# VH-VL binders against Methylated protein MJ0556, part 37

Target 1, 173 residues: Methylated protein MJ0556, of Methanocaldococcus jannaschii (q57976)
Amino acid sequence: SKFVKLHLVRTLNKYKELQKIRVKDVMISGDVIITTPEKTIKEIFDEMIKHNISGMPVVDDRGVMIGFITLREIRKYMTSHPYLNVGEVMLKNPPYTTADEDIITAFEKMIESNKKLDQLPVINTKYPEKILGKLEGIIFMEDIIKLLYENIIKELKTLVSFYNHNTEIKIKY
Key: E = the ipSAE of ESMFold2; O = the ipSAE of OpenDDE; V2 = 0.75 times the mean of E and O plus 0.25 times the DockQ between their complexes.

## First folded at step 18 (VH-VL; framework fv_ecleralimab)

Design x8 (from w1 with heavy chain W31S W103S, light chain Y31S; at its last look DockQ between E and O 0.67; V2 from the best seeds 0.00; counts 0 for: pae E 4.4 > 2)
Fold by OpenDDE, look of step 18:
Structure x8 (fold): chain C 173 residues (1-173), chain A 122 residues (1-122), chain B 107 residues (1-107)
Amino acid sequence: as target 1 above (173 residues)
Amino acid sequence: EVQLVESGGGLVKPGGSLRLSCAASGFKFSSAYMHWVRQAPGKGLEWVGHIKSKDEGGTTDYAAPVKGRFTISRDDSKNTLYLQMNSLKTEDTAVYYCTRGYSQEYGDFDYWGQGTLVTVSS
Amino acid sequence: SYELTQPLSVSVALGQTARITCSGDNIGDKSVHWYQQKPGQAPVLVIYQDSERPKGIPERFSGSNSGNTATLTISRAQAGDEADYYCQAWYSSTDVVFGGGTKLTVL
């Protein structure tokens, strides 16, 4: 139908527009909660609970990201070794993104990771493929999902609704 | 305090061999990305080669002029970096510095030893 | 082979600003590091990643990198700044390249 065609085109266009959104447009800048490798996992656990976050970038004296510690990793050791240093438990090669990367790619990095990440650190580096540069922000999966929902999912819901009213096939969502 | 102390330099004839050592302290040596850099008398700095940490595979690479003749190794139990120099040439005459690379590839050299002089002469 | 080109020498009057350049093809796309070397001493890192200062290095030292030229700037030059300065970058991930060095004279 004309209606379906129109909304399909709209959905495609909205997706293309999402591909133009960069991480820097969505990320949290400047006030990222970070830790250092010499702190204990107990201390970091308390911070994560306090701020209701599940991960935290680990930075060195230069502010360069050297790792990422997740609540999952902390849970593995908290009971038996609560005073282990963050540096001993952190992910040493965590996934990351840059400010100029598109949010779809960033999202894909999160979902493809076996680390179950809900956030990605944003680093400033000239060598994004090899160098973990200085931390400049963090992007949350939730923020990307919100954009996806507002632009793509809502459009799909409209299409499904129309389809359900005009056909015998019912799609539940 | 980070310290790097080179030793083993001296006079050697062309075609000879020499082994340099670098004693490291004040940091976790086993995790360090280590390099050798040399400087001929009155000349500039020249990269010789590197060795990665064992966690990074412990691989080595060398500058073209020394490839096949020089070998970099490390003994993490002794916090020592080595440079085995074989088939030495007169152009290998230089002060040899042990340096620590910061973080990983494309990084800087944040700490240097005072160097040890190697003179290759007939 | 890749090359970084520096002037052989630069002179600066006491209290003035010195600028030492390091030229290379598209060097602006690379991270450039700078080292100071005084006679009979080992090199000392003074700038890393184009414009960052290690702890203990005076604020008078600054760096920039764009296009085909990286620049080390030393403001309010002091007698103690007289030294050789080397720029350094990485090529092809494994090759470390130094500039030829610049002798800075403080007049």
Scores: ipSAE 0.631, ipTM 0.854, lowest interface PAE 1.0, mean pLDDT 92
Fold by ESMFold2, look of step 18:
Structure x8 (fold): chain C 173 residues (1-173), chain A 122 residues (1-122), chain B 107 residues (1-107)
Amino acid sequence: as target 1 above (173 residues)
Amino acid sequence: EVQLVESGGGLVKPGGSLRLSCAASGFKFSSAYMHWVRQAPGKGLEWVGHIKSKDEGGTTDYAAPVKGRFTISRDDSKNTLYLQMNSLKTEDTAVYYCTRGYSQEYGDFDYWGQGTLVTVSS
Amino acid sequence: SYELTQPLSVSVALGQTARITCSGDNIGDKSVHWYQQKPGQAPVLVIYQDSERPKGIPERFSGSNSGNTATLTISRAQAGDEADYYCQAWYSSTDVVFGGGTKLTVL
């Protein structure tokens, strides 16, 4: 009981600290591998394999994000139409985040999106409901999950182990 | 090379009607938000209205002085933007520009036509 | 309805720095775009999203925006910079607002 209360307070405090972490603290901002709408899906498939990546922002000549393309979209057309342009296949309204958004909200956007994305583009815009803005970086779900694991999941596993050891209700994790 | 070419301007009496056209080339017109901006002789720029891309609903918004009198439409198969002007007033005398909103409804007008003059007088 | 206020005119000596202001309610929360217009010509975008330069616009054009004032700065002013300059921002679905314009004179 004392043990449980202590760990619940610690968990809540760690959650509060996670809510203060900004996207810009976790994102990849330099040397983001991008593509343009005029390239073919064959070209970017080869580039994705070469760099061992599964998704690319699509930008225009200003460097402004206009779409997002993943191996999911490429595989759909690669056999039958390998010379289709990126602009014809890309996700035109992908979810996105901003540099100053907290990582928990960004994570929620990833898991709640219709596309089930494992990454979000980070966009600088004064009108945050629109993707039209300068691409500042990319934030990956795995980097957020690592922070969640180190700060929250380890504490919850401790509580579940204690609870399973000392009660008749069992929780698998 | 991006090009916007307005046409259809001319002299018209108060209460009359006129339709302007804007032929677009060099960009994906169907994905663009298109705007009309006017400039009375010797005066500043004034936004008239816009039409959204079809995939964003294709809807229009207008500045208060023209709402109910002006109608913006688009024909994506012809890459053409239209401005139908009804119940014209002398205050509508201006050069009318067709322009693309790079930032959609928020402006960032990166391509402009040469303009077409509409003169409303008796 | 919303209003963006610019000085009617600004004068600058050749080679000096000109600053053109655009004042509006909470304009720092808006993306501000700037247009240059020479006599008998269509406007040309010279700054977008407060401070970004389109391709072909020289580095001597810069912009800033905070609080209630956006500023277009033209360093090393040239005779060819003589023009009217307009700021523009979005405030609502019916309020895409241009400033009144500033005539820049290069002396």
Scores: ipSAE 0.218, ipTM 0.702, lowest interface PAE 4.4, mean pLDDT 88
ESMFold2 (binder alone), look of step 18: mean pLDDT 92; pTM 0.944

## First folded at step 19 (VH-VL; framework fv_ecleralimab)

Design y1 (from w1 with heavy chain E56Y; at its last look DockQ between E and O 0.71; V2 from the best seeds 0.63)
Fold by ESMFold2, look of step 19:
Structure y1 (fold): chain C 173 residues (1-173), chain A 122 residues (1-122), chain B 107 residues (1-107)
Amino acid sequence: as target 1 above (173 residues)
Amino acid sequence: EVQLVESGGGLVKPGGSLRLSCAASGFKFSWAYMHWVRQAPGKGLEWVGHIKSKDYGGTTDYAAPVKGRFTISRDDSKNTLYLQMNSLKTEDTAVYYCTRGYWQEYGDFDYWGQGTLVTVSS
Amino acid sequence: SYELTQPLSVSVALGQTARITCSGDNIGDKYVHWYQQKPGQAPVLVIYQDSERPKGIPERFSGSNSGNTATLTISRAQAGDEADYYCQAWYSSTDVVFGGGTKLTVL
């Protein structure tokens, strides 16, 4: 029907527009909360609670990205070894994104990684297999999900509602 | 304050062996990639090789002219980097520098020792 | 067989701008680092990752890198800038390459 075709075309056009949105347009830059490898996991746990965050980039004194640490790593050691250094437990080769990458690809990196991250560091690097580079920001899965929900899921729910009304096959969303 | 101090240089005949040491302080040595770079008298800088930190595999790589003759090792409990040089040639005559690559390959060398002279001659 | 080519010498008048080039195959795809070496001394890092200055290096030192050429630029050259300058890049995990060095003379 023409209604279904119209909503599919609208959904595809919104997806194309989302594919043009770059990490730079959504990321947090400037006051990114970072840590250093010399800090203890107890200090970082307290800081994560204070700032209501679940992960931090780890940088050296020049701002060069050297790792990433999340509550997942901290919880493994917090009760038994609270004074381990961040450098001992951090992810040394974390997933990352770049400022010019599209937000859909960044989202896929978050959910497809074996580490299941809710955020990615944004770095500028010439070596894609290394994290050697400057930290430019951080992008949160929450912000990407909000954008996807308002632009794609809402249109798809409308289409599914039409489909369910006009067919014997029910789709839940 | 980061400090690197080389020692063990001297005179040695061709075919001989020599072991260099680099004492490190002022940083977490066990987290650093460490390198040897040499400079023949009146010549430029030449990379000799490196050893990664244990957390990144602890493996070594060497420049072609020294591969099979030189061995880099480290003792993290002593904060010391070593260069074992075997089957020395007159072409190995140089000042040998210990330098820090810190966290990964592909980076810069941010701190250097003052060097130790190795002279290979009859 | 990777090589980084630098001019053997560069002269600059006091207070003027010096440029030292480093040419290599696809060097723009690599990070280039620059070192200053004064006679009888160890090298000192002056530029890393093409254009970044380490702590304590004055802003008159700058760097760029594109195509087949990286360039170290020293604005308002001072007598204390007389030294040998080396570029350095990694072409692989086993190919760490230094340029041949450039003697900078401040006139």
Scores: ipSAE 0.554, ipTM 0.808, lowest interface PAE 2.0, mean pLDDT 88
Fold by OpenDDE, look of step 19:
Structure y1 (fold): chain C 173 residues (1-173), chain A 122 residues (1-122), chain B 107 residues (1-107)
Amino acid sequence: as target 1 above (173 residues)
Amino acid sequence: EVQLVESGGGLVKPGGSLRLSCAASGFKFSWAYMHWVRQAPGKGLEWVGHIKSKDYGGTTDYAAPVKGRFTISRDDSKNTLYLQMNSLKTEDTAVYYCTRGYWQEYGDFDYWGQGTLVTVSS
Amino acid sequence: SYELTQPLSVSVALGQTARITCSGDNIGDKYVHWYQQKPGQAPVLVIYQDSERPKGIPERFSGSNSGNTATLTISRAQAGDEADYYCQAWYSSTDVVFGGGTKLTVL
């Protein structure tokens, strides 16, 4: 399955037009659902259910992302320790992207993660290797897939049109 | 309110040893990267070393001048940071500050103690 | 070895703008932090991540960083701003470097 996903990414990279699409073009900015490390996992669980999301960025008082809490992690502790702090359960080094990163790379980061993330936090940082930047958005896998699909279909339509024009053979699709 | 209070400074002879302590309060100490920074009399600030939080391995690193002689440790149950100084030299004379590093590497030092003076003299 | 270079001293007239520079190779690619230290006191963070102010720091303090130079700007200088100022950056995950410090005199 992982190999198939990687193959997909490689295939997608052949489409140069997709590489021009940046995370900032797809991400949700401003009204990102976030939490703080002092919240309880019970509180966060309720929030996730309410908003139908599977994860939330954890930010500090500076607005800097310090972690990511997933529904999976919450479920592990919810029954036994519902009042644990988010900071104790969150991913300490979650995957992330930046606004200027291409969406294929962002997609790759999601699928390579063993954390089954369907979203990726967008941060502003000078250090891509460390989480030291302010959270500025979040990008969802669903939105990336939708965009990829639309672009691929568009390209296929273009190719078919070109073929029909050159060969005078009309193929309907 | 975040507070850092250093102690253990004093006069010591060259080749001697000294152990500094830093009592932390007002934040979750176990989550913090902690640093030691020193300042010789009339001189600038010099980084001594750091210790990571347990969640990030709790590893330590040191500046070249003190490597092999100084050891940083922490007791999270006591909210205390330590600096064990061995084989002290006259050039180690300084005010020693404990500082909280902001989250991880590459961050700032957002809180400082008032420092404790270590004087190495024959 | 990496080093950050600051002027030894800067003078500013009361109410005027002071600028303290911190130079280093490609320092613009790094976050630079600034600390104020008054005589007999511990350093205080005044700017972090090039241009961000901690809570409680006056808006008169600002920072910028580009190319090979970071700059701390203190507008409308007050007598209480007289202090030593240090820039600081990380050159690696294990190398913290401070500038030599700048003595700011308010005239």
Scores: ipSAE 0.648, ipTM 0.860, lowest interface PAE 1.0, mean pLDDT 90
ESMFold2 (binder alone), look of step 19: mean pLDDT 92; pTM 0.945

Design y2 (from w1 with heavy chain S53D; at its last look DockQ between E and O 0.71; V2 from the best seeds 0.63)
Fold by OpenDDE, look of step 19:
Structure y2 (fold): chain C 173 residues (1-173), chain A 122 residues (1-122), chain B 107 residues (1-107)
Amino acid sequence: as target 1 above (173 residues)
Amino acid sequence: EVQLVESGGGLVKPGGSLRLSCAASGFKFSWAYMHWVRQAPGKGLEWVGHIKDKDEGGTTDYAAPVKGRFTISRDDSKNTLYLQMNSLKTEDTAVYYCTRGYWQEYGDFDYWGQGTLVTVSS
Amino acid sequence: SYELTQPLSVSVALGQTARITCSGDNIGDKYVHWYQQKPGQAPVLVIYQDSERPKGIPERFSGSNSGNTATLTISRAQAGDEADYYCQAWYSSTDVVFGGGTKLTVL
């Protein structure tokens, strides 16, 4: 549930080391799969299937993100209107992150979203409240989870090691 | 090619009314934030107001000098932007430009019409 | 009221570099856009988002923005660059502000 996920985020915030990890350290940059508003949802659907992704940023001729198209939205119209333009179906106010944002915050944004996104576009903007900036990458939830898990385990191992050095009771991990 | 063409300018007496139109083409008008900017003779550019796209509620906002007197509206079916000017003052004399705002707020005005002259004089 | 301040005029010799400033409180935290206007013509966007050039604008035009000052730089000035230049920014979601304009003279 959303509540459980938020609780997880709160718990993760207790790990200071995780707060040092920025989106730019985890995101994919340069070769992000993107689309334009003029393409058809049928074309985009095929592309999503080909690349096994559930969404992609929509960018204009400036490279600025103007929306986000999800597989869920495409499915709503694919049968009845396969030739609709992406611009007509895309989310115009999608959630997004920036390169300097910490990964926990990015993760939280994904969880709080009602759009069930497994990825978050990374934009460069002076206005965090608007998507006026250029797209510079994308971060996947899977990569965040993997990183979180690795860091938590590392911390636990460190604690266990510390404990074992200070006591006669040895705990295996 | 993006085109904006203003019309409706002319001579009007103080206290009078005038309605300007801006015909847009070459882009999806219904998705665009639209603005009016004016320029008094020999003076600088002054923002008049804007209207958001339908998806953003089509809300409007105005500069303080024209607030309560001017109304911006749009007809997306006709690709036309309007500026209704009431209670005109001599200081409203200017060339009025129709401009397209890039995407949303904080953006630039990437396209401009050639403007239409409004002269308010007794 | 929010204001953007520009010099009234700037002169540059042919082939030299012109710099037009636009000053405002913490303007470096905002995107600044620049417009060129020649006599009897509508404004033309020449720089957007501090330093980006629209298609068709020569690379001689560049922009920067930091602190309290944005700057439009025109390198290798040409006679055709003689015009009025305006900076523009948003001070809030609804307040658009233009600078007073700078007349650039090419000598």
Scores: ipSAE 0.653, ipTM 0.855, lowest interface PAE 1.0, mean pLDDT 90
Fold by ESMFold2, look of step 19:
Structure y2 (fold): chain C 173 residues (1-173), chain A 122 residues (1-122), chain B 107 residues (1-107)
Amino acid sequence: as target 1 above (173 residues)
Amino acid sequence: EVQLVESGGGLVKPGGSLRLSCAASGFKFSWAYMHWVRQAPGKGLEWVGHIKDKDEGGTTDYAAPVKGRFTISRDDSKNTLYLQMNSLKTEDTAVYYCTRGYWQEYGDFDYWGQGTLVTVSS
Amino acid sequence: SYELTQPLSVSVALGQTARITCSGDNIGDKYVHWYQQKPGQAPVLVIYQDSERPKGIPERFSGSNSGNTATLTISRAQAGDEADYYCQAWYSSTDVVFGGGTKLTVL
């Protein structure tokens, strides 16, 4: 059956194309909202609300990545100690990804992290076990999910098209 | 703004002990990895060891020539780094610098003190 | 144990470009930092993470690192650039290695 073979080839090609998509193709790199360790958790809470974001990379005065902070960390102290510095509460060894990593691996890091992050900092580093390096961007789980969903919908539309084509051929003849 | 000031250097006989201090100001000392680097007269720079920030329990690492003889400690309430030097040898004669590694291992040393001279001679 | 090899001295004419090398096994896999030290003074960071300049270091200073060699480049050398220069890298948490130092003489 040619139709089954063609569908398998198309499905494999879509999976292969998803595997080729790199973090750099999906990440935000131009206007990443960042913070510094000297800011208070109250200040960054207000900033997160304004920008409708739930996490921020923390960089030093030279732009080198030093940590990551989310609403999860802020909520622990916001009521009792809203003026604690970010440097006191941030994640110092967050999960991260690199620009050349594929988006499937990045997505797995988000899901399998015991920190359960909905975003990852994108870091250029020579030391994979350290976050020491420059922040290159941020990749959001939502953007990966949209891309995966659109590719699944495209394959479903292809299946419906083959089904409709097959039934129309049989009906006409 | 950032300032590191070493003290406690002097003349000591081989086998003796000496304790160096480094007073830090202008930054959040408890967040920083702190290092000792030494320089024998007319010679190059040599790393002595470091102490990590408070989040990593203030653990220490040492260069091989000083391991077991030198102890690095910190008092975050006083913003002070210490180097306890025991069983001193003439080879330990050097200017000892306190320097900041700031946030983690594998980085640069961005601020240095003026150094304090330790002379080990009989 | 790890060693970083630098030339003992480098001479450069005023206004010309000086290059100071730092050689080590697979140093291109490490971040290399560079320090300037003038007589009687503490070292000053001039390049970090191979090629980045801290605030206050003129753009005449640049760095590169690949393979087994890192290089500090000083363009348009000035009399004030005369100093000792040290490269430094981490090979492990206990192996922080400085090069032997290079005396730059500006003629």
Scores: ipSAE 0.555, ipTM 0.801, lowest interface PAE 1.9, mean pLDDT 88
ESMFold2 (binder alone), look of step 19: mean pLDDT 92; pTM 0.943

Design y3 (from x4 with heavy chain Y102H; at its last look DockQ between E and O 0.61; V2 from the best seeds 0.63)
Fold by ESMFold2, look of step 19:
Structure y3 (fold): chain C 173 residues (1-173), chain A 122 residues (1-122), chain B 107 residues (1-107)
Amino acid sequence: as target 1 above (173 residues)
Amino acid sequence: EVQLVESGGGLVKPGGSLRLSCAASGFKFSWAYMHWVRQAPGKGLEWVGHIKSRDEGGTTDYAAPVKGRFTISRDDSKNTLYLQMNSLKTEDTAVYYCTRGHWQEYGDFDYWGQGTLVTVSS
Amino acid sequence: SYELTQPLSVSVALGQTARITCSGDNIGDKYVHWYQQKPGQAPVLVIYQDSERPKGIPERFSGSNSGNTATLTISRAQAGDEADYYCQAWYSSTDVVFGGGTKLTVL
């Protein structure tokens, strides 16, 4: 019980430390793989395969966000209309995060999305119901999961191992 | 290269009607918000109204001084924006510009036509 | 009903810095765009989204926006910068507001 309380305090402290990590500290802000509305869904499918990614921000010629496109949009039309433009099928109101948002909140946006997103565009906009603004970067679920695994999951596994050793109830992990 | 060319301006008496056209090229017209902005002689710029992209239903909004008298429409097959002006007043005398409002509401006006003069006088 | 207030005129010596203000209610919460207009010509966008320059606009043009005031700054003013300048912002889908315009004179 003493061991359990000590590990809960350590886990809470690590969680609080993770809440201080901002999207800007983890995001890709340089060579973001983007597309434009004039490209065809076939072209971006080929780019997604080449780069092993499942989604891309869509920007105009000035780098201003205008949408987001994923394999879900591509799959819907790829067989029947592979040469539709990205601008015809993109999401105009995608989920997004901001550079100053914490990575835990960004992660929650990814898992709570009806789209089951593995990435979020990072934007700064004065109109919160619109994506009107420049793309600042992209944050991947994989990079957040790495941080969570290294800092939280190891602590929880230790706690479960202790719980299994000291109680009649066994938890597998 | 984006081009916007207005036409249809001229002299008209108060209470009359006039229809302006704006021929667009160099961009996907159906994706764009399109606007009319006017400028009375020697005065500043004044927004008249807009029409949304096809994807967002092509709906319109108007400035208060023209609401109910002016109608904006678009023909995406002809890449043409229209302004129907009814019940014209002398206050409506201005150069009328067609301008592009980008891909969504709240955008800047990045390309402008050269304008067409509408003169309302008796 | 919304209003953006600009000075009627601003003068600047050749090679010096001009500043043109645009005052409005909570304008810092809006994106402000700036247009240059020379006599007999259509307006040209020179700054969008407070501080961004379109392609072809020299870096001498810059912008800022906070609180109730947006500012267009033109450094190293040239004779060709002499024009009317308008700020513009959206206050709603039906309230697209231009400032009254500022005549910049390069001396």
Scores: ipSAE 0.540, ipTM 0.789, lowest interface PAE 1.9, mean pLDDT 88
Fold by OpenDDE, look of step 19:
Structure y3 (fold): chain C 173 residues (1-173), chain A 122 residues (1-122), chain B 107 residues (1-107)
Amino acid sequence: as target 1 above (173 residues)
Amino acid sequence: EVQLVESGGGLVKPGGSLRLSCAASGFKFSWAYMHWVRQAPGKGLEWVGHIKSRDEGGTTDYAAPVKGRFTISRDDSKNTLYLQMNSLKTEDTAVYYCTRGHWQEYGDFDYWGQGTLVTVSS
Amino acid sequence: SYELTQPLSVSVALGQTARITCSGDNIGDKYVHWYQQKPGQAPVLVIYQDSERPKGIPERFSGSNSGNTATLTISRAQAGDEADYYCQAWYSSTDVVFGGGTKLTVL
């Protein structure tokens, strides 16, 4: 539920070290799989299967993100209209992040999204309310989760170690 | 190659009406944000209005001086942009340019037509 | 209402660097675009998003934007650079706004 998700984000914010991690530290840059609006959804579907991804940014000839195409959207039209253009099917206002945003915020955006995204495009823009910025990378939910897990475990180990040094009760971890 | 060609300009009396057309080619017109920009003789550029793509709702917006008098529309099947000008005033005299916006209302105008002259005079 | 202010005219010697300014309230927080217009011709985009050049525009053209001023810089000015130059930005309350234009004279 939405409440459980928000509770999770609040809990994560208690870990100060996580707040220091930025999207740019986790995102994939350079070799981002992208598409253009003129391609067909059939072509993009094949590419998604090939790379085992569920979505990709749509960019123009300037490298500016103009949308995001998901496997979910493609599936709606693939059977009946496989030759529709990506530009006709893509999300026009997808969620996005920036390089300097903290990963918890990015994680929150993914969780709150009704689009069932497991990735967020990373863009550079002067207009935070608009998606039409230069694409800088992409950040995956899986990578965020891994990083969160590692940091939480590290924090817990630190606490346990501190406790063991100050008490007669020894806790193994 | 992207091309924009305006037509429909001419001489009209104050209070009259005129309809401009802009024929577009060389790009997916139905995806484009389109704008009208005008330039009075010897003056600077002035934004007139825009129309969004159909996918973005096809909504329009206008500069204050022309609001209520001018109407922008489009026919995607014909790759044509229109500017209906009613209740024309002498101050509406200008070269009217059709321009393509870069996917957004706050973007640049990357392509321009050569313009069509509208003269409002008694 | 928001306004973009440009100098009426700028002069530059042949081969020298010209700078045309465009001032506006918090313009540094916005993307500024620049257009060149020669007599009897339509405007041509020469800089978009503060500092990006369209294909076909010489590297002599550059742009910057910070604070309350955007600047178009034309290095190694040529006779063919003589034209009117307009800055343009977007304001949510006023929509698209053009500067008043600057006439660049190459001496």
Scores: ipSAE 0.741, ipTM 0.872, lowest interface PAE 1.0, mean pLDDT 90
ESMFold2 (binder alone), look of step 19: mean pLDDT 92; pTM 0.947

